# VHH binders against O-glycoside alpha-1,2-mannosyltransferase homolog 6 (omh6): the designs that were tried, part 11

Target 1, 298 residues: O-glycoside alpha-1,2-mannosyltransferase homolog 6 (omh6), of Schizosaccharomyces pombe (q9p4x2)
Amino acid sequence: MYFLILFSSNAELGEVLRTMRSVEDRFNKRFHYPWTFYGMDEFTEYFMSTTSTIASGHCEYGTKGITYTNHLQFILTISYLVHWDLSQVKPLVENNRLYQQRADALAQENLSYVYSPLFHSFQDWVVRSLLYHPQLEYDYVWRIEPGLKLVCEEKKDIFSTFKDSDIVFTNHVCERKHSGIYAMEEAIEEYKILNTQGDFSNIWVYSNNYTYCKYWPFNEILSLKQIRHNQTYTNLINYLLGSGGTYYHRWTESDILSAAFGVLRARANHMESVGFFLNDDVHYCPETIPYTGRCACL

## First folded at step 18 (VHH)

Design w6 (from v2 with S103Q)
Fold by ESMFold2, fold request of step 20:
Structure w6 (fold): chain B 298 residues (1-298), chain A 122 residues (1-122)
Amino acid sequence: as target 1 above (298 residues)
Amino acid sequence: EVQLLESGGGEVQPGGSLRLSCAASGFTFSSYAMSWYRQAPGKQREWVSTITSGGSTYYAESVKGRFTISRDNAKNTLYLQMSSLRAEDTAVYYCTRDFKWRQHDWPKYDYWGQGTLVTVKP
């Protein structure tokens, strides 16, 4: 099964509807894949009713207060993963001298959000949700955010076209390595030493001493089958999460996932045929019109 | 261009109250979480409070029960109502546009106001 996921807030409903209309018109009205929505706050009745009216498939909205336990032999509380809330992470960042010292050091490297408990908890929550959130029990997810507009008609089922991919990406992003990225590289080298039976590759799509390139974390398709059910992936991702690097090293969700895909030789394919623009200022038009579709590209 | 203008600081006696304001422009205010931070002389910058775009509020333990964060999306203004002020609350208070729950379009650096000084007399 396949589904579409959208990170949003109630305040962005207008742009959410425009994004949904483009995806529904250009693609999903033919396939009726479900939508799943996540946000910082509970979605209003108005948000849910208007989005569900536009959707051609089932809509699911992130739930608050639902707990989940997998096995009586292990006490695992999913309340953190079911809903996001800063109260669950305050002990990690408040009155924590190590956290504050790391944030100050990272701030001198010209990084945004280094002091933000909200930012760090979101990155941690996204990764853990991709691994364990009970609403994400599907084989693939197409990650979509407000501001995306598909500009070419897609007659073919994109999920079927890329069925053997671990990730289907639109672009790479290259950034300056900050001290937290060096810390991630060291953590992965430690992981390799602890797991000598593994078959490991390069961490990043590209890197040198000062820059690294990773998958751009929007308008991409991820294999949840691999991320959630391939122990090679879950072991490495949980190792990185367990280090606390999302808080102490300002690791992002895309840092963690891109590193895992790189190290584990993920099957990556480019979403070359899908024309889109983002926020009216990022444009991608394929060189040729898809065989069965029309494009509104310049 | 993102602009954040704090105001409302001043001198108060212990136990007193102040209301800080932060006028915001250059971005869609209602879409972002907003936060207050403070920095006392010789100390590291410290998180004080966060309000989400939907109005959920969070507070550092040191200010919980004494400070109230709020926002007026129609006026693009963030507030911090401070009461039961103590000497250790003396600091420059900064508002910042906090994280919008999004995987893209992150700024290269954080947007901070110029700060407003709060001095609680000994």
Scores: ipSAE 0.647, ipTM 0.866, lowest interface PAE 1.4, mean pLDDT 81
Fold by ESMFold2, fold request of step 20:
Structure w6 (fold): chain B 298 residues (1-298), chain A 122 residues (1-122)
Amino acid sequence: as target 1 above (298 residues)
Amino acid sequence: EVQLLESGGGEVQPGGSLRLSCAASGFTFSSYAMSWYRQAPGKQREWVSTITSGGSTYYAESVKGRFTISRDNAKNTLYLQMSSLRAEDTAVYYCTRDFKWRQHDWPKYDYWGQGTLVTVKP
C-alpha cells in the first residue's frame, strides 16, 4: 500500500507535513508504508528532504518533464506521463468550438472551473495516466489530500482490515446533476447496449433524476489491482475517456471512477474506525464523544 | 475574501504594446496557478495564458510569442505583457485564480476580476 499525495505547489509543504505527521504518529510509524508524491512543478530539495525525514517508509517523487513510453509487458498499453503537463491539452481547448460551447453552457449551470484547461487536464491525467503509473507498484493506494489530519490512534493495520475491498471511502458527495452528468449517463447507456457485463442500473452510489452521489476522493483507499487488471473496469474507463468527457462535459476523476465502480459492483467499505479532520465542514469522528483515550476529534 | 483587480488596459495602435496587472488578495497567492482569459462582447470566453506557482508558463497559440505572463509572489500580482497587438486582441481581459489540485474547497464560482478593456484600433 502507498500513501499518495497530490499537490499543486511546493508552497503547500506545510499542509503536506501536517498530514504526514498525523498519519505517521497515529498509524504509519508502526507499519512503514511508503509515500508517493506528485506535483504540478518540480520538487525542491527542501520539499524532498523534509518529507523524507518525516516518513517512516520509502518516499517516491513524480516530477515534471519525465515521460515514459508504452511497455509491452503491461496488460494495458498506455502512454505514461510521469508528471502532469498542461501543454498536451492545448489542442483540446484552444480554437475548439465544441469545447467552448460546452464550457459556456456549463457555466450557465453555476459550475466552477468549466473554462480551465488546468482543471480538465488534472481530472483526465489522474484517471488516464497516474493510477496506471509503474512507480505505484503495490496493489493498493491510500489517497490523502494535504491538510487532512488523522485524529484517532490506529494501532491495527488499517490495510489488513480492508484488503478485500475495491474502494474504502470516508464520504460521499451528493450534487445536482449538471448537463455533463446526463451526458455521462447517456454514454453509459450506449456502452451497455454492446457490453453485457456489469450492473448498469447502479452506476452511482445513489441517484435520482436530479441528484447523484459519488465517492469523494480526498481520503480513500483504492485497489490498483482492480483498476489496472479488471477488463470490465478498464474497458469502461477507456470508453469514457475516449469520448473526451473530461474536457467537453467537465467530468471529474470521481465521476468516472465512481461510475466505473458502480458498474463493476465494487466491494465498497466505509473507513468507519478512521477519524479525520480536514476542515470545519469536512471531518469525521468514529466515537460518540470528541475526546477519548483513542481519539481527539474536536 | 478573494479579490482580483485588473488594470493596465487601454486603447493602442496595431503593433503596439500594453502591460496588464492583476492585484490579488484574500488567498495565499503563491500556492495557486493564475490565468488570463479574454472575452469580446458577443464572443466566447477564451483562455489566453496560465502560469503555475513554480513559474511554468503556457500560452494559447493565438498569443504565443507576443504575450508574456509573469507573476510577483511578493507583491501578489499577476502580469500580462502584450506586444505586437492586433485587432483581434481587442477584448476585456480577466485574471483568475486557477484550479488547485484538491477535491475539496472548490469555490461556488470562479474568481474573476472586473476585467480591463484592451482596444486595438483598426
Scores: ipSAE 0.721, ipTM 0.895, lowest interface PAE 1.0, mean pLDDT 81
Fold by OpenDDE, last read:
Structure w6 (fold): chain B 298 residues (1-298), chain A 122 residues (1-122)
Amino acid sequence: as target 1 above (298 residues)
Amino acid sequence: EVQLLESGGGEVQPGGSLRLSCAASGFTFSSYAMSWYRQAPGKQREWVSTITSGGSTYYAESVKGRFTISRDNAKNTLYLQMSSLRAEDTAVYYCTRDFKWRQHDWPKYDYWGQGTLVTVKP
């Protein structure tokens, strides 16, 4: 089973509908894969009704996270498990001083949301959900950011194509390293020491001393089956989560998973066959497809 | 340009009440979660409360039951009603945009107002 995921809010309904329409018209009308929506707030009846009319398949709407029991020992003490419902959460970090100190440092590096418990908890929640949430028991997930549009007619089953090539994730976007990313590299090195019998590659598939590349945050396909059912993946990811790095180093879900994928030599695809447009700065047009033919690119 | 202007701070007695306001401009206010932070003298900035675009509210344990966050989207204004104020609530209070799902909307840095000072005298 495969499914499409949108993280959204009720306020983003317009963007969601445009994205859904694009994906349906260009691809999903042929395959009728289900849509799943996640958000901070409960979705309105209007949101659910409207999105359901656009979808050719089933639509599901989720808001609350589930607590997960499969945790490794924490390197840094966190008072309570991260729950998406912050109203039920007491202080999340035991060493608040260190957290704040590092947050200040990251802020000086021009990194956003370094002080936001909502942001940190969300990153942690997303990773854990991808690994353990029972509603995400799919072979592959396609996470699409609201506002994104497909620019090519996709007649082939994209999921099947990925499966046939044993692709785990889509790797493309490159960013500058911040101090938190260097901390992740150190954490990985520690992990390697603790797991001496493991065969580990470099952390990043593509990187240099100041940049690293990770899977698309805007348009990404992940093999959940391979990740969930491989203890090598879950052990490493849980180790990273257990370090509290989402809080102390402002790691994102993309950072964590991309690092794990790199270390474990997960096979990546650069979405060579899938064109998309988000804006003038964020887009991809397949080179092998005629510009004025099957695709409508910039 | 994103602008945030906090107001409503002042001096109050323990057990007193105060209402803070944050006037926002330069972005679609209704589409963003908004948060209050505070920074006491000699201490680090700490999260106080968040209200999502959908109206869900979250509070730090230290202020839960005493503070109420709210918003008026028509006025592009965020509020913080504070009651049962304590000496430890003394701080400069800041308003900011909080996390949004879409990563392409993520700014390079957080936007803050100048803050408003709340002083609770013991």
Scores: ipSAE 0.782, ipTM 0.936, lowest interface PAE 0.6, mean pLDDT 83
Fold by OpenDDE, last read:
Structure w6 (fold): chain B 298 residues (1-298), chain A 122 residues (1-122)
Amino acid sequence: as target 1 above (298 residues)
Amino acid sequence: EVQLLESGGGEVQPGGSLRLSCAASGFTFSSYAMSWYRQAPGKQREWVSTITSGGSTYYAESVKGRFTISRDNAKNTLYLQMSSLRAEDTAVYYCTRDFKWRQHDWPKYDYWGQGTLVTVKP
């Protein structure tokens, strides 16, 4: 079973609707996959009403988090509870001084949200949710950010295509390595000592001394079934989460999952048939692949 | 350009109250979570409180029950009502935009105002 997922707020309704329209018009009207919306706040009736009218499939709205306990114990791990449905957010670190010190260092590297427990906790929560949330017990998910638009007709079932090829993740973006990413590489090297499973020769899809590539944060398909049901994935991911790196090193869910994908040499697809527009700097139009639809590219 | 201007700081006695304001401009204020941070003399910057665009509030344990974060979207203003102030609350207080789930909204770096000094002394 497959579904579409959007992380959004009520304030982004206009963009959500435009995004949904594009996805429905270009793809989902043919398949009627369900939509799942997640937000930090409860969605308004107006939000739910308007989005439901656009969707060709079922719409589900989730705002409450799930409680996770890090049961995976390693030398470099911290034990803590993660619950997104809290009225109070706090740093989930054992050493607040170290956290603040590293936050300052990361700030000097011009990284945002380095002091934000909301950001850190969200990254942790998203990863854990993808792994364990019962409402996400699907084979594949298509994560789409509000504001992104599909600009080409896609008549093929992308999910089925991906499944047939055992694709685990989709798209990649390359970024400059910050000190936290180097720390992740070190953490994974340590993990290697404890675990023999995986290919640790190359953690990332692509990397060099200053750049690494991870799955696309704005428009991505993930094989949740493969991730959830492979202990090698979950062990590594839990190890990284247990290290507190989302706080100490500002790891994102994309960083963590991409590392796991790299170590396990997960099959990737770049969705070459899926044209999209986010902004003038981030867009893609198919050129050389077989295409039977229409595109409205820049 | 993103601009944040904190105000309302001053000297207060322990147990006193103070209300801070943050005037925001250069972005769609109503669509962003907003946060207060503080930096005490000789200490590192620490998170104080966050209010989401939808009005959900979060607080550091050290200020829970004493501080109240709020916002007026019509005025593009963030507030921090502080009560039962303690000496350890002495710090320069800063406001900033906070986390959005959409990654393409993530700024390259955090934007800060000049801060406003709160001094709690007997």
Scores: ipSAE 0.821, ipTM 0.952, lowest interface PAE 0.6, mean pLDDT 85

Design w6 (from v2 with S103Q)
Fold by ESMFold2, last read:
Order: structure tokens, then sequence, then C-alpha cells
Structure w6 (fold): chain B 298 residues (1-298), chain A 122 residues (1-122)
């Protein structure tokens, strides 16, 4: 049970269609996995009709969250799912001196969007709500960014190839630690005092005193089973979100998820057989010269 | 090169109205959320309003019901219609290109224009 997820807006329809054409032509026409689309605004009828015509599987369009107040689908207590909008964050950022002081400091550290309630709320919503959305009742999700193209023929089922993986990734991104990342590391050290489960020596894919590397979410497969049902993951995520660090420290969803998978000792596998092109700076070719004709790299 | 040029500021009597404009160039305007911020003398920069690429609007509580954010994608222009202006609204107003979810395309710094001064007379 698998599906493809694509964050997009109606204005990005052209890129969405090119991505879908590529993924369908090179992979999904053989497997018919469903597409799920999320964005900040309601999708137009034109967006939905056009994308559903290209898709070889069912399409779902999730622009609003669902308030989930019962436990019908699970034995475990289920966190409330909410729709994304700015209303849930306005009290946290308006007339809040600490938030403003942190934003000013972070702005001096080569970070964008440090003042943006939109940015912070979206990062928080992905981790807190989207990955628990009732529409996502599958074991795995493949996250694909608009504009990405597959550059190789993929005759094997990519989902079955990486079964039992917790995360399947294409690239790591390595960045200089900003003060917010040091704050996350401090929060995790404090969490460690209260909890004995997890491998706290493996917070990041790689790190030293000044640099950290994390999974880059534009093209990755995630196990929703681990995200939803692994108590080590869930406890750490709730602790980090409860601190407010997505707002006060500009934590991104990739920061939070990567650290949680590190602590979990997630089974991470590289998507080494799957070639892609996003732009001149972000691409991957699994073949070296001489090429076999399977891939059209560069 | 991304450019944001604010205009339309000026002096106005209490209760008056002004319309601010922000001319955008150097990027695909229709695909980005856009925001207004303001900074009064001696105060920190304050979020005022955001409009998504799809037209959903959000306002700070201090301006809700008095200010209206809008955009004209054909003209690559962001607007802020201000009414019922108060002395507390006196500030330099800045527009900014807000968040678009694309991990590879985040700038190193947010872009801020020179701003446009709004003065509400006592």
Amino acid sequence: as target 1 above (298 residues)
Amino acid sequence: EVQLLESGGGEVQPGGSLRLSCAASGFTFSSYAMSWYRQAPGKQREWVSTITSGGSTYYAESVKGRFTISRDNAKNTLYLQMSSLRAEDTAVYYCTRDFKWRQHDWPKYDYWGQGTLVTVKP
C-alpha cells in the first residue's frame, strides 16, 4: 500500500504535469500507485482534472486538514489532525518579544524566512499533522517536489525494492549549524535524561561541532508505519514540537524528521538505482560512462 | 535579480485611508506568497499581512478588519489597502516575497525593499 505525495500550488501546474509525466512514463504506468497532492490553497477544478487525466492511479487532493476527535481507526490514542492555516500560529508570533528577538538573531545567521509565520506554520504542520492525515493510510509515501524528473527507466517496483526501509533518500544536505540547531541538540540532550530508548549518538546523518547533514525531503520514501506507531519516534517528535522550536528556532521539518530517524536508528537506504533531475545543481545519475541506454542523464 | 519596490506611503489624518503598492520583478510572482511588514521608530519589525499564491489572506490582529491585502498577478503587484488609520499605524511598510515550498530554492537572505513611510498625523 503506497502512494505518491506532491506539494504544489495551482500556479505550479505546469511543473507538476511535467513531473507526473516523467514519473508515469518511467515508472508508475506499470504500477498505478495513487497520487496525493497537498498545498496551501484549494486546488482548482482545472488542476484536478488535468492531473487526474495524466495519473495512472487514483488522485487525492488534500488542501484542508480534518479534525479527528475519535479513535475509530486505531487502538492507540490519536493526535488531533488539523487543517493547515495560519490561525493556529498567530497567538504564538504576535506581540511575542521572545519570538521577535529570536527572529532578529536568526536573521543575522544567513537564514531566510525567519520572520515568516507562513514558513513556520507549514514546517510545524507537516510534522505534527500531515504525516498523520487520515488520507495517508498507507505504509509508505514517496515525497516528490514539483519540477523533479526521473531520468532512468524504472521497470522494478521501487517501493518493493526498498521494503522494510524506514527512509529511502537521494541526497543529504549539509549546512552550518545555526543557533536554532544548537538549541535542538540541547533539547535532545535534555530529552535523553528523561528517556533511555534511542541512540542519541546518531542525531544527524553526519555532524561535527559546526556542520550537520540531514535527509533532503524533495525526493524520498518514508515509512508511515514508523512515523505513526513507533513510540520512540513519536515521543521525541512530541517533545521537540512541544518546545516550540519550529517558531522560536526556525527548525524545519527535515531537521526534526532527520534527528528523530537518527535517534530511532532508522534503516536508511540510498535510492541509488533511481536517477533524477531537478535542476543543474540537484540531480543524480546512477550510471557512469559507458551508459546502457537505461538512463538519459544530463 | 529579485526586485521589490514599495510605494503609496504618505501623510494621512486619523481615520484616513492609503493604498500601498509593491511592484515585483525578477521572479515568478504568481507562484509565491507575499507579505507586508512594518517597523515603527524604535520598535521591532512586525508582521502585518500575508496573501498566498492562491489568494488566501491572513492578518495580524492589530490590523484585521482595517487593512486588506490583495494581489494582481497580471501586473506583478502586491497591494495593501489601509483604512481607519490610527497613530499606531505610523511606520515604514515593507513588502517581501514570502515562502514557497521548494527546498532547493530558499534564498540565503530575505529580500526587503527600501520601504514606504506611512505617517498618521496626531
Scores: ipSAE 0.668, ipTM 0.872, lowest interface PAE 1.4, mean pLDDT 80
Fold by OpenDDE, look of step 18:
Structure w6 (fold): chain B 298 residues (1-298), chain A 122 residues (1-122)
Amino acid sequence: as target 1 above (298 residues)
Amino acid sequence: EVQLLESGGGEVQPGGSLRLSCAASGFTFSSYAMSWYRQAPGKQREWVSTITSGGSTYYAESVKGRFTISRDNAKNTLYLQMSSLRAEDTAVYYCTRDFKWRQHDWPKYDYWGQGTLVTVKP
């Protein structure tokens, strides 16, 4: 099973609708994959009604409270592992000198949201949800950011293409390397010392100037089946999360996943192979995108 | 340009109340979570409260039950109602634009106001 997932607020409905229209018209109208929406707040009836109208497949709307409650068997695990309650973050932040020190340093490096419990909790939640959330029991997931506009007509099943090629995730090389990423490298090196099992031969191929960091995390396809069922993957990811990465180092879910998959030599796709051109602004068609017949900035 | 202007600070006695305001401009206020932080003299900046775009509220344990965060999207204004004030609440209070899902809207730096001083003393 495959599905589309979109993280959004009610306030972003306009962009969500435009994105859905784009994705539906260019791809999903042929396949009718379901949409799953997540947000910090409960979605309004208007949001749900409107998005359901555009979707060619089933729409599912998750909320942190209701979603967890509906899956009782996972509540304890999620509650224990995920710091969604911001009130629980406060004591750690207040009493952790290292947190503050690193946050300050990262702020000096012009990184956003380094002081935001909401941001940190979200990043942690996303990663752990991908690993454990019962509503995400699919083979592949396509994470889509509000405002995304597809520029290619996709008549092939993108998910099947990924599956056939045993692609685990999408990524591109990131030029920006902040001190948090260095901390991640250190954490990975420590992990390698502690764990002799696994293939770590592909660590930071571009480490000198680039990282596997992805600042385009909301247009990515992930093999959830492979991620969840590979103990080596999950162990490394959990180790990184447990190192305080999301809070102490401002790691995003993309940073963590990209690093883990890179270290473990997971097969990656850079989206261009399926007709998606990478750029820093996914909301606007880059001028550099050529007209190929099926792809155009129209 | 994003602008945040805090107001409402002042001196109050322990047990007193005070209402802070933050006037926001230069961005779509209703689309963002907003947060209050504070920094006491000689201490590090600490998170106080957050309100999401949908109105969900979160509080630090130290202020829970005493402070109430709210927003008026029509006025582009964030509020912090403080009650049962304590000496340890003395700090400069800052308003900030918080996390948004859309990564395209992520700034290169966080936006802060100039802050407003709250002094709780007899």
Scores: ipSAE 0.697, ipTM 0.894, lowest interface PAE 0.7, mean pLDDT 80
Fold by OpenDDE, look of step 19:
Structure w6 (fold): chain B 298 residues (1-298), chain A 122 residues (1-122)
Amino acid sequence: as target 1 above (298 residues)
Amino acid sequence: EVQLLESGGGEVQPGGSLRLSCAASGFTFSSYAMSWYRQAPGKQREWVSTITSGGSTYYAESVKGRFTISRDNAKNTLYLQMSSLRAEDTAVYYCTRDFKWRQHDWPKYDYWGQGTLVTVKP
């Protein structure tokens, strides 16, 4: 089972609809895969009604609920349903001094959202949702960011292609390593001591000594089933989340999952047939694969 | 250019009330969560409150029940109504653009205003 997922807010309805129209017109009208929407707020009736009319498949909307009481207590966390709720927002770390010290350091490194409980909680929530949220019991997920447009006519079933090739379709970005990433490396080294499962020889892809590369989840297809049902994935991810790294070191879900993908040597590549446009700096047009055209490429 | 301009700070007695405003420009205000932070003298900057684009509100434990965050999207303005003010609320209060779903919109650094000083003195 496959589905399309979009993290959004009610205020982004316009971009959501444009994105949906492009995806439906270029691809999903042929396959009718369901849409799932997640947000920090409950979606309005208008949001739900309008998006449902655009979708060729059914639409599901994430349920707002209670977050984990303690993100560092991952053993207990695993037993909880994953819902978004920041009603009791506070630094969810055991060492507040360390949190503050690290936040300040990361700020000095010009890293955004280092003081934002919302951001930290969101990163944690996204990862945990991917792992455990009952609404995401699908084999594959296509995560789409609002504003994204498909620019080519895709007549093939992208999910089937993904499955058959046994690759992860991702866009990637290489960026400067910050101190949080170094902390992740250290955490992984610690994890290696405690665990014998997994191949830790190639966790990160580096372009150079100062730049690391990770998948960028604005347009990605993930084998959710593989992630959820692989003990190596779940153990490592839970360890990283349980360390409080999202708070201490501003790890993003993309950082965490990229590390996990590295451990399992998951194939993460662009699919040649999927053209997309997000902005002038973030786009892709198929060039090497013979295609029928109908591409609106830059 | 993203700009945030805080106002409304001043001196107030314990138990008093004050309303802060933050005028935002240079981005689609309605699409972003917005937050208030504060920094007391000699202390670290701390989160105070957040309001999502959808209007959900969240508060630090220290200000719950006393502070109310709100927004006017038509005016691109964020508010913080403070009541039952305490000496420990004395700080420079900062407005910031908070998290948005779209990662490509993430800035390399946070946007802050100049801040507005709130002094609670007997």
Scores: ipSAE 0.686, ipTM 0.888, lowest interface PAE 0.8, mean pLDDT 83
Fold by OpenDDE, last read:
Structure w6 (fold): chain B 298 residues (1-298), chain A 122 residues (1-122)
Amino acid sequence: as target 1 above (298 residues)
Amino acid sequence: EVQLLESGGGEVQPGGSLRLSCAASGFTFSSYAMSWYRQAPGKQREWVSTITSGGSTYYAESVKGRFTISRDNAKNTLYLQMSSLRAEDTAVYYCTRDFKWRQHDWPKYDYWGQGTLVTVKP
């Protein structure tokens, strides 16, 4: 019903173990939710054995099943994707010249990974996986990046709490808009012409002419069930993915899903009880809990 | 500071071979996917090949079967073995760190070396 998910490489095992330990000690030892690991490479036996020893629940290990060549993005049809049939793939992005031109433009905006087909492909894959991957057929997922540390004791079942409140997503970060984000806004406006579902007046949690706020998967809980079983979500997301924007405009998973969350006015929670430390710039300590001895914030 | 230094470029005849190297420093090399790009005169920068931290390799269709990307983590070095070189392979070749899915590790911009020139001509 609920599970923890971590995208990682074999090289990040040390951080993964430390992250898992903190999550287990602070939360999961009470509930034994399963862990699911995804990576660009197959996980080593050592990775799987060591992570399994830390987890109080079972561990599952998946890989990216789609490869790419020459900046071409291939996708499965929705029907085949649901059945996880990799035999039916079609080109998503075919105009390499346009891609390169836009990549150059984005590079001028000081944006990273604009030339990386691995990056673009991964963003597309993650979104599609969240929507359709059979191994992710859970009500809620807690996405955690390696290196994240929980710093507060959580005795309550946060998944159940979120479910009871119909929470769809949690934390958000605000960033500058690049030209690709403006392009997404335009794409959504075009989508609106043909669709009556959604609130297109504001597609972001917060937005102005220069900045927008989106969910950040370093510590994020998502309602997969609500996303997967709502055709309004899946239609919009597939429209965005189908436009090739992950390549032409460097859209990320976070951008795409956040836009959908905004348009559909998804209910959000800020995980106020979940203290965490990622680095000196990214951390959170609850205001009241530390004084109860439940937190060890840095 | 992230530093990338490409070497091994030169002039070669069609059908010839070259091996490019990229010396990396200023970051944990073994934790990153690495990529080769090239830019021909008057053309846009083009992706050539990527190798993940785990050793998975990907190639542009134009170089598939002719180029081989590899890495030596002990030496913090990325390699590109080029064979059956063609005139259209003439370009400045660049090394760069590629995608890491931890978003808090995302740099504001890509890091590139100075590049190494490969010229394929009779």
Scores: ipSAE 0.799, ipTM 0.944, lowest interface PAE 0.6, mean pLDDT 84

